# Ledger of designs, part 1: VH-VL binders against a2bn08

All scores and structures are predictions.

Target 1, 238 residues: a2bn08
Amino acid sequence: MAEARLQRLLRVYVLDTSALTDTRLRSLLGSGSLDEAVRRFAELIASVRIAYGVEVYMPPTVYEEARRFLLSNGVTVQSFEALAAWITIKPPTRHEIRIPASIVRDYVEEVRARLARGLRVAEEHVRRAFEAGGLYAAETASREARREKLGAIIRGLRERYREATRHGMLDSVEDLDAVLLALEVRGVLVSNDEGVRRFAEALGVISIDPPKFISVLQGLLRHSKTGGVAREEAHSTS
Below, numbering starts at 1 at the first letter of every chain, in headers, positions and changes, except where a header shows other numbers; antibody chains are not in Kabat numbers.
ipSAE, averaged over its two directions, is called F for ESMFold2-Fast, E for ESMFold2 and O for OpenDDE. V2 adds 0.75 times the mean of E and O to 0.25 times the DockQ between the complexes of E and O.
[cut] marks letters that were taken out.

## First folded at step 1 (VH-VL)

Design c01 (framework fv_cilgavimab)
Fold by ESMFold2-Fast, scan of step 1:
Structure c01 (fold): chain C 238 residues (1-238), chain A 123 residues (1-123), chain B 112 residues (1-112)
Amino acid sequence: as target 1 above (238 residues)
Amino acid sequence: EVQLVESGGGLVKPGGSLRLSCAASGFTFSDAWMSWVRQAPGKGLEWVGRIKSKTDGGTTDYAAPVKGRFTISRDDSKNTLYLQMNSLKTEDTAVYYCTTDYYDSSGYYFDYWGQGTLVTVSS
Amino acid sequence: DIVMTQSPDSLAVSLGERATINCKSSQSVLYSSNNKNYLAWYQQKPGQPPKLLMYWASTRESGVPDRFSGSGSGAEFTLTISSLQAEDVAIYYCQQYYSTPTFGGGTKVEIK
């Protein structure tokens, strides 16, 4: 990309929950604790906003979800609010946002296909439970042994049902809000969720994962030291 | 009409291996659950194992005497069911039938049967 | 495994007379949730594969003559041939499918 085009692409970001809950955050920011990583992330976002006018957004639903996760995993209120101070919390204007009917049609078809797969998973586990029930009823088995076998079948159903219906799918209001906000502010979506990113791409929204996001911001700061976008590539290999 | 034709039977020594085939026609093989049932000379019927349709996961189940030694597989493009028999014992001597299971339920009753193929395990 | 016991081992019946075959399971094969008996009957003629006659203890397979009927529930079952014909000479097997499939030892039906 030309420098002007690259700078335009690097200026507005929208975070979904996965951008703040990525377990690699500690490693990516060179810190020993999640709390320290959150503080360093705040410093990074502050630095690019001051130096380049980079704007970072998230919807209130993502803010609340990320806050609960981080506070339950050893991050202090002070550290989280230090990060949030540099992020613009704003809901998407849902009633004004328009989505092409073709995207809705594709989504409905995918939901139908996944529901059909989920039904087949459920039917298979009903058959397994029936067979297990017959085996344990027919044999001299303890009540506890029968309960344990049924529990295993139910766990298998839940796991395979989740994979059949939810893997790679846009399945939460928080994720939808992040995509809609990115569309509205014409920003880049930061997410490591395949389903969220696929939906964003269908709407023409560019998405990157959290490691690339951090790399881009760090690269933007390196640009200020070595005098150009061309220098970024040389510095990344040093 | 539904037809099941077994092949591959013969004489084999104890510890040897043999692969049986069952060619199916007259129904949508890919939708069917299939079983193997055997019958020792002059004796009764014994279920060997089952394979589900690929749509239902393509999983296999085996009777205790053959578990770990026998493998059931299918090739839907050829409408063919297979039984790979390893570590054969004299007590595996039997006529082997391929059968269609009732696919709508876990019924394990057998709608259609092939003519059978004889496997003799003898020194 | 559920053990299936048939009686008698052999049965000689005059042409046109009633033949009765009994089958007992070591455990009930009645499933309380659907109130169905997981029991089937097969007919095997010399040199031929078995042929399905009956399933769910009393449901006749398509093409099976109405002189064949199944009855019983739980652990005791009966196959009845109301008027024996020459073509009915065969060995009859009961089979449970409530657990891992098991067959009875067979009942040989012959004409007196």
Scores: ipSAE 0.000, ipTM 0.373, lowest interface PAE 14.9, mean pLDDT 83

Design c05 (framework fv_cilgavimab)
Fold by ESMFold2-Fast, scan of step 1:
Structure c05 (fold): chain C 238 residues (1-238), chain A 126 residues (1-126), chain B 112 residues (1-112)
Amino acid sequence: as target 1 above (238 residues)
Amino acid sequence: EVQLVESGGGLVKPGGSLRLSCAASGFTFSNAWMSWVRQAPGKGLEWVGRIKSKADGGTTDYAAPVKGRFTISRDDSKNTLYLQMNSLKTEDTAVYYCTTDEWGYSYGYYYGMDVWGQGTLVTVSS
Amino acid sequence: DIVMTQSPDSLAVSLGERATINCKSSQSVLYDSNNKNYLAWYQQKPGQPPKLLMYWASTRESGVPDRFSGSGSGAEFTLTISSLQAEDVAIYYCQQYYTTPTFGGGTKVEIK
């Protein structure tokens, strides 16, 4: 039973924007431009769709985000639309999807913990600013230098606050849509985003990173070649 | 380069009025508290008044000898400080300097009056 | 208002010798919460605007030579020039900023 379920899951995938922006994607599909990588990715998806009935989904929110990113980074409209032609663009049926209260409770608890951590980061930087102000009053620095020191502390606060509150947390509608669609179609989520993958796992959705996804699809095509030869030899009379 | 340039000084008769301007450049004028300081010929420095940054309320303070006669204002869009002097007396004869008063930077640092203009002479006489 | 009194009114010192200027406040300018003295020193040369030398009683402004030092706390302060140079001939003023600013009367430093 588990094997049949695994076989089904290996045939249905949902892409997050990070699946198309992963820096490893260019290397795995051949070194060169991002535009070339997108074309090769389209060919790979088309091949497994035709040979094995592999379905690849993407929410409209992810489609728009990916399109904006790729077109801004040298990918042509033609190359992107060639990729999109082999992907089923479908929104999750949000009003019909149900999430266990235990998962919502755990998510709320994590948000609370992260907000508390963010407050501690803010308090630390308030103390640093106060201490730096005292030090600069003791030193003969210009007011421009003192303003720049405050600016550096504020930039440090922003970075550490983001790390404390947002890193590894589901924090966008695009990402949520990808997880919800994966849950609805009973597919595997393809994402390089820690927060997206953690939330998916909490819902029982299997997730893999883009390199693993490419590896699985390439593996399916290699199996087709060797399986085809073996099938012709073993079952030539059927 | 941080700079303050005063203008508007001249000869005025007792009871007259005069408006001084101070053009600021090279720093974020809107964040600074600004003061006027005067110096009578051959005498010491005398603080005239100040204006706080808009973030700190934009309020003004004046030395007792000028209170009710002088008005300090600022135009942050033009990086300019003003001193309106009314009911001038011979005792108001002095070089008038504009200067940063630094207490009002939105983050509360204070360094004394670190930037000064070259001054503009006001002579009240007839 | 806080009254600032400087002494002496004028001081003649030989080149390379120590010059000492005193400043007394009518009340303490030490702020208990941060333990800082709200006291500054200025140098004014003929025909020029004043130049900030020292703030927080003893912190030198950028570009001010290390021969200038400030000391004191509360209501009594001193500006010291350890080795007078020709360019140091000027009038020196103390100023409090604990309340609305007030200046001392000034001390004229001249070469003997």
Scores: ipSAE 0.000, ipTM 0.375, lowest interface PAE 20.5, mean pLDDT 82

Design c07 (framework fv_cilgavimab)
Fold by ESMFold2-Fast, scan of step 1:
Structure c07 (fold): chain C 238 residues (1-238), chain A 124 residues (1-124), chain B 112 residues (1-112)
Amino acid sequence: as target 1 above (238 residues)
Amino acid sequence: EVQLVESGGGLVKPGGSLRLSCAASGFTFSYAWMSWVRQAPGKGLEWVGRIKSKTDGGTTDYAAPVKGRFTISRDDSKNTLYLQMNSLKTEDTAVYYCTTDSYYDILTGEFDYWGQGTLVTVSS
Amino acid sequence: DIVMTQSPDSLAVSLGERATINCKSSQSVLYTSNNKNYLAWYQQKPGQPPKLLMYWASTRESGVPDRFSGSGSGAEFTLTISSLQAEDVAIYYCQQYYESPTFGGGTKVEIK
């Protein structure tokens, strides 16, 4: 249905880093390794570009982030560059792009709320450390026990602070560049990041997750062999 | 369990360079102050230098004999401590130990956990 | 730097007898703000890394037997083993952490 319509009408996609780092990539491409999955992804993108004129973009900031991640996780330089060869690397024209002041206002309010939550998390963990310090005084507890208790409190602080301040937030230049580029080229954003997708939707940018993106491209190629008629999958959600 | 595992020791000529690594586990490495301590064959212990946690400024301090030649660094994402040794001298020959510093109040420096050590031999 | 001097260099003691090791610092390692002595003691057996025995001059590390005790304040410190056991044969080091860390020369404890 909606996904089948997008196969016919929309030809332009912009990739976020999550499109290339999604742990489901191997399974979706039927590969035993991430390196093989990246090569199959390159073949898939090449095929849809040649057969249907599908254009895939990513900003340089996303390119560098994805490259670093993939190379650190067993992907060869050759495999990554083979994929990148079929992707148009282009920065958004940042100073020419306009966004409504209402979106900026809402973003500022969200940042303020998250900073306030982060401060509360920090204050709670300062209290916990103070109370624990009394129980693990040097005179009554081993240094090993004190170090482990402090470490546990600090780990808890880091995790809850990250959740309070970063989870579901647009907080990187890479994420912003992907959204701005999608807006500029009037393309569909491919991302699995909640914060990135919410910001894109506020700007009127359609977004899909990486599994749906791969499935759409695979479906497009399968349907070309039967005369280009898209098949509707009754129970697949858009 | 706290474990510290040193590696990278070996034979090197005077004026050469060598990089030691210390893999840490069993504690929150990113908040620990870390030191290197060495022991020349048949001699006593000598502190080499320390690196503070990033939250405490990430600064380094060095003993006078190694200042300007050795550099301590850390990679918190890999729970690894490093010692880069340049312009090595025969008197740098020693077993190098990775150790955790206890932090208390303003002053710190007793060493509560130690690795097994890695031997560095500087000879022509 | 603060210079740490240990005495004696070596000590031979019969099993069950008292062993006493002295450590002197060139400056006081007592921090007046918290009234703590920034002095530690380590035990090193052949082929092994040093093991922390004592910190704050007299606070025994967890798992260290009661026969080990630390005493002293300021610039003069003592580690005492009240009844030497076979497993106590080792080299013992004092260390100050009042300033940049420095160690004593070590005291080898062996059975007579």
Scores: ipSAE 0.000, ipTM 0.382, lowest interface PAE 17.9, mean pLDDT 82

Design d01 (framework fv_denrakibart)
Fold by ESMFold2-Fast, scan of step 1:
Structure d01 (fold): chain C 238 residues (1-238), chain A 121 residues (1-121), chain B 113 residues (1-113)
Amino acid sequence: as target 1 above (238 residues)
Amino acid sequence: EVQLVQSGAEVKKPGESLKISCKGSGYSFTDYWIGWVRQMPGKGLEWMGIIYPGDSDTRYSPSFQGQVTISADKSISTAYLQWSSLKASDTAMYYCARHDYYDSSGYLDYWGQGTLVTVSS
Amino acid sequence: DIVMTQSPDSLAVSLGERATINCKSSQSVLYSSNNKNYLAWYQQKPGQPPKLLIYWASTRESGVPDRFSGSGSGTDFTLTISSLQAEDVAVYYCQQYYSTPYTFGQGTKVEIK
């Protein structure tokens, strides 16, 4: 019973946006460009779907987000649609999925903590800007140098605020849809996002990162091609 | 042009099995849910259930769970509604309809012409 | 199950006059996270399958005349036909798609007076 469920989980995967935007994708698939990596990823998914019936899903919200990101970063429409052709694009049934109140409570507490951290980051950078302005008021630096200093402080605020409030946090509808879909299809979530994975694990959803996902798929194909260690081939969808 | 074409009218006796079909064309069949709706003579619409042809995920109304089976064959873009043993109370018009794919898909944007099923002894 | 109740069961309206149909759900069909109402309206003419008129409570389907409008939120919804035409004689159904089973109202028959 448990084994049948585990085999189902090993054959069904749900991708979030980070699975397709992971910077390691280029090196993991042995490619020099993101476009080439997307094409090789499409070939890999196609091969395991044909040989083992491995099903790969993504919600429409993730499809749109991934498409927008990849097209703006040098991936052609043809390459992206070639990948999407082997992926089942399906929305989670959000209104029927129930989340325990304890998980919602923990999420609200985490949001509160992160808002407090973000406020502290903002206050620190306001202080830095004020102090830097005081030094330049002495007219010992050029206008150009003053603008560069202000720009550096603003960039530091942006980066530290993002780290404090968003890093490791479930903070988008696209991420939530991926987790909910994985829960619904009883699949493995593929994500490089710590916050998404932690939320999935709290709901009992198994998650792996893109390097592990690619390794698993390549391992399946090597087993199929060599035949020497091949045992009974079984494909479970229960 | 999106189109759903259903199989022809059926006249059956109680206890007989039946499988009616709904063929989709003009769109990616595996990317949309297909729903089944019953309309008894002179009555309103009753939602029976839906199927996602890409993975055969099915959702049934509790009143139809165990009464019918919904299935799909994606190789021929066709969804099915089937009974193992018909009852006189199954006499109705049966519609298939496509559910919107980009959200949790409940509204029915394209409908088949309907299949009239008459069950009488 | 969410129960959908329409009122009236039938109404007769003169050509060119406004027709108003109400639909009530036994619980809210407004999803707070996306602020959308999971409610649709369908038109069924005699001998024809239903046709989608409105989805998300107020969004008109492509090709549907602008005399048809939907309004409401939460549990109370209204379909309005601003100037009834002869071709609008039909039964109108509301449907919630917030939670399975995706239930329909009992229907409202619109006739010419």
Scores: ipSAE 0.000, ipTM 0.468, lowest interface PAE 15.5, mean pLDDT 85

Design e01 (framework fv_emapalumab)
Fold by ESMFold2-Fast, scan of step 1:
Structure e01 (fold): chain C 238 residues (1-238), chain A 122 residues (1-122), chain B 111 residues (1-111)
Amino acid sequence: as target 1 above (238 residues)
Amino acid sequence: EVQLLESGGGLVQPGGSLRLSCAASGFTFSDYAMSWVRQAPGKGLEWVSAISGSGGYTYYADSVKGRFTISRDNSKNTLYLQMNSLRAEDTAVYYCAKDYYDSSGYYPFDYWGQGTLVTVSS
Amino acid sequence: NFMLTQPHSVSESPGKTVTISCTRSSGSIASNYVQWYQQRPGSSPTTVIYEDNQRPSGVPDRFSGSIDSSSNSASLTISGLKTEDEADYYCQSYDSSNHWVFGGGTKLTVL
């Protein structure tokens, strides 16, 4: 039954690092600190697991990255461990997972196109540096001014190179592990990363962003308290 | 198709003034630096002045520094050269020239106008 | 600042190869790009070489540029000479003060 697959996808989630590092996490959970947000997130996950059997997964690589970020940003070990207790940490079975060659081919072509764009960005900034040394020499009259101007051009190169080559692209093993685990457990991927979500979608993996994930879980809990009961009361009077 | 058309040349007395104009078309004028280059009758090319795309930076040959002023009006796609305290040795055909840059390279003076003759004579 | 020195004139027969030199008086010729311009009598200059050795679109491959650091010179070489190549040729470079310097020009005669 198609409903069986839908029920499983509704109740199985895999988190990537962005699900726990999203700067909106505090406001999404109605809390003033990241530590408080993590505690409320733990309670939310625990509640949906107990009430509906919702399972939340995370690969070890993502777990370590998220732990490092949260602890360096004011989250206590106690709060993090409370959250981790409700998440199943397991790696994807990488050597057994097979990816269609067409997806790999498309990925290779995209990498090649992005490398070509990166080269053009590099060439453009070499030209800008040349012009700064020439017709814009008045702006770089002193050694300090020249250093600052060159530094600004290099920063612009790095930013635009990253945009051209890495933005919207699957480019880390942590992100790949999250997608592969979601594919393996037939779950929904929770991610803010466009490149991660595009790759997951190509594999037939449904993805949602962290705000939507929190909203779904909160909605699920509210339904058991009001919506379902209200409907049953209406029918009991007929 | 890039076009540069100079105007404003003519006969002027020593010590007099002239303003040259260069009307540009076929490219985004504000993106490119522009120069004035002159050529005295029967002689070689001599660079006179340059201005950045924004107009914020100007440069002058030592022979014209303090007498000539380069400027541009990007809303009108026009380059100017205000020439004051003119001398007999300023007699020349004045060309406007366009710089070029993109990912393929830096290419100063990729296009030249037809020139306008300035004669300084008593 | 510096000067660029070219021979006043060169001549050669149709079909032959000619080379025009451009020597920098101080500082390395390789420190800044060298451009070459062609000018026929009564006409505006046009670029035949930019960035030492690059040809603009529409310029025949008979035109080539080179830099020789040992002689502190740039060279324009024109092979397979045609009567239409008869013109004045100017080299050009720039200094660290953003001032463009032109060579004195070379009159090429094709006889």
Scores: ipSAE 0.000, ipTM 0.397, lowest interface PAE 14.4, mean pLDDT 82

Design e02 (framework fv_emapalumab)
Fold by ESMFold2-Fast, scan of step 1:
Structure e02 (fold): chain C 238 residues (1-238), chain A 125 residues (1-125), chain B 111 residues (1-111)
Amino acid sequence: as target 1 above (238 residues)
Amino acid sequence: EVQLLESGGGLVQPGGSLRLSCAASGFTFSSYAMSWVRQAPGKGLEWVSAISGSGDSTYYADSVKGRFTISRDNSKNTLYLQMNSLRAEDTAVYYCAKDLGYDFWSGYSDAFDIWGQGTLVTVSS
Amino acid sequence: NFMLTQPHSVSESPGKTVTISCTRSSGSIDSNYVQWYQQRPGSSPTTVIYEDNQRPSGVPDRFSGSIDSSSNSASLTISGLKTEDEADYYCQSYDSSNYVVFGGGTKLTVL
């Protein structure tokens, strides 16, 4: 019963956007370009589906987000659609999925704490901008130089504000849909996002990062290709 | 001193193509996100497309996705809009606009501070 | 995507004050900055307010911007109206996907 449960668990995966935008994808798939990496990823998913019945899911919200990112970063429509052809794209049945009130309560308390931290970050950067502006008032620096300095402070604010409010927190519909779909299909969530993974774990959903996911799939294919010795070892009891 | 000069507009038949250019001067072009904004005769402003300072990220309005391509050549201080499969509803004055902020991806000011004079694109038979 | 709604037109006499509203259809107005652009007939747009309430160099202090979270709207206020203020005014913001959204525009008539 335990073995059947483990086999079932290892055969169903749900992708978050981070599974397709991870900067390590090119290296992990042995590719020179992101477009080539996407095509190799498609071949990998197709191969494990055919050989082992491994199913990969993705909600439409993640599909659209990943498509937008990849097409903006040199991936062709043809390469992305080749990948999507081997992925089951379906939305979670939101109105039927139930989440314990204790998880919602904890989430609300975390939101309050993060909003307070974000306000402190904003106030700090307002002070920094004011002080920097005072220094530049004595200088007849070009508009461009002043904009560059102000832009750097604002970028610092946005990055630290995101760290204070969004880092390690479930903060998008795309992320939520991936977790809900994983819960619904009883699959493993593939995500590089700490907040998404933490929320999934609270719901009893197992999660792995994209490098581990690719490694597992590649390992399955190597095992299939090594012949009787490896298969006998995998099927024998210790 | 800071200038944006659009070119490439004109009359084109439905289904045709046009490439718009925007020549920038007076600022560090690669440090700023750029956008194309259009305005149909007698209508309001409609955002068309945006590109980050580095060119790494591009964004498109739903009405032009799959037909228009925004690009930039930072070595030439020039922004481009390749328009394919043109429709009568694409008839508008197309403005090149510079982001007020340092970098569009950072979301800096989410504003435009410099606008070109516009170039008219008429899609008609 | 959300929409920004503005009144189609407003009119007022020279020397008076006028206020133009910009209401966000979904999500909070204070989630992202609101900008205001002025477009005189036959001209390209110019920025009169950025980041909710900031004025570019050269824009008179008669122009001011404000945010009202309770009505989910931004407002552009022009005091001491002059004939040259006659123009179309557009509000603009960003959604969470970094897409630019313009209001429908308001025609200001000064007579």
Scores: ipSAE 0.000, ipTM 0.386, lowest interface PAE 17.6, mean pLDDT 81

Design e03 (framework fv_emapalumab)
Fold by ESMFold2-Fast, scan of step 1:
Structure e03 (fold): chain C 238 residues (1-238), chain A 121 residues (1-121), chain B 111 residues (1-111)
Amino acid sequence: as target 1 above (238 residues)
Amino acid sequence: EVQLLESGGGLVQPGGSLRLSCAASGFTFSNYAMSWVRQAPGKGLEWVSAISDSGGSTYYADSVKGRFTISRDNSKNTLYLQMNSLRAEDTAVYYCARDEYSSGWYYFDYWGQGTLVTVSS
Amino acid sequence: NFMLTQPHSVSESPGKTVTISCTRSSGSIASNYVQWYQQRPGSSPTTVIYEDDQRPSGVPDRFSGSIDSSSNSASLTISGLKTEDEADYYCQSYDSSDHVVFGGGTKLTVL
């Protein structure tokens, strides 16, 4: 039983959105475009499913989020659907899944810490805007240069605030669904999001990042091709 | 998603000129400040130049001030570096990098693959 | 203008912890953000730490950054050292005149 459980766990994976939006995906799959990377990813998933019975899941919430992102970034509908065809889209059974209260308590504490960090980021950008305004006195800088500087500071604040509050934190329904589904199917979570992975680990869910996931699957296919040669060489009298 | 692709490098004689280009895709180019960073063979990273999101403000390292000109065309999602009066010490791989100049101040979150510029007689 | 000084090389065994320092020659290290980049031979740099102590998505928690005002330095700490961590590491900051400065780089060798 324990052995069968381990075999199942090693062959079942659940993807969160970050598994499909990872900027390293293009280079890891040896492609020049995101669209080509998605097609190669589909081929890889198909190959391991056919050869080894590896199952890949994602919840509908992740499917919708990944679809929006990829289509907005040059991936064709055909390429995305080719990938999705080899992935089992299934929601977690939320009403039946239970988690310890200690995990909820820790999560609440971390949310408070991240909000405090976000406030510090806001204060820093207020300071920078004040200092920039002083350097760009009306008579020494053009009106356009001053407006451009303010706009850039505001855009930077938005991005850095999101990073401060979201980085290392489970903060979306899509990510939660991926963790819950992984727990339910007793699979490995594939995510490059530290907060998602930390939450999964607290629940006893094994997690790996997308580069490791791709490497493992590629290695599995390469090993199967060279395994015969290695076994034959081991028995040779060379 | 974010992609930066440099081009225009090559062999040039001392005193010559080259124009580098960086084609950006996968993000709203006009919302980001951009930089050029170079690396001489076997040496470390050296910042060369930065340009604001609209192109209204430019900044240069002292070693290239007056010789290099950074510019951008937001309608073409392309960053440029015009290099004049090239010297042997300008020999390097030139990287295009996206930065957050006006917020976090020069955090280079994405880099291109680089283009080699060799200045030799 | 200022300089950022790093050790030229550092080495450690797999599984151990290594710390790379980045010392600012003038002005406070804390007055401007410090970034850290990893570069493997033949590859473009990638960010391992930004804004002093933040990790980009996908960078393992084995990587951490810190600021020490008493020594006027920033530090990159890598715990649970792995062979794939072998690379050149660069710190980077800037000054109030919008002059960007990189450290000289540290070659990390994992025995």
Scores: ipSAE 0.005, ipTM 0.383, lowest interface PAE 13.6, mean pLDDT 82

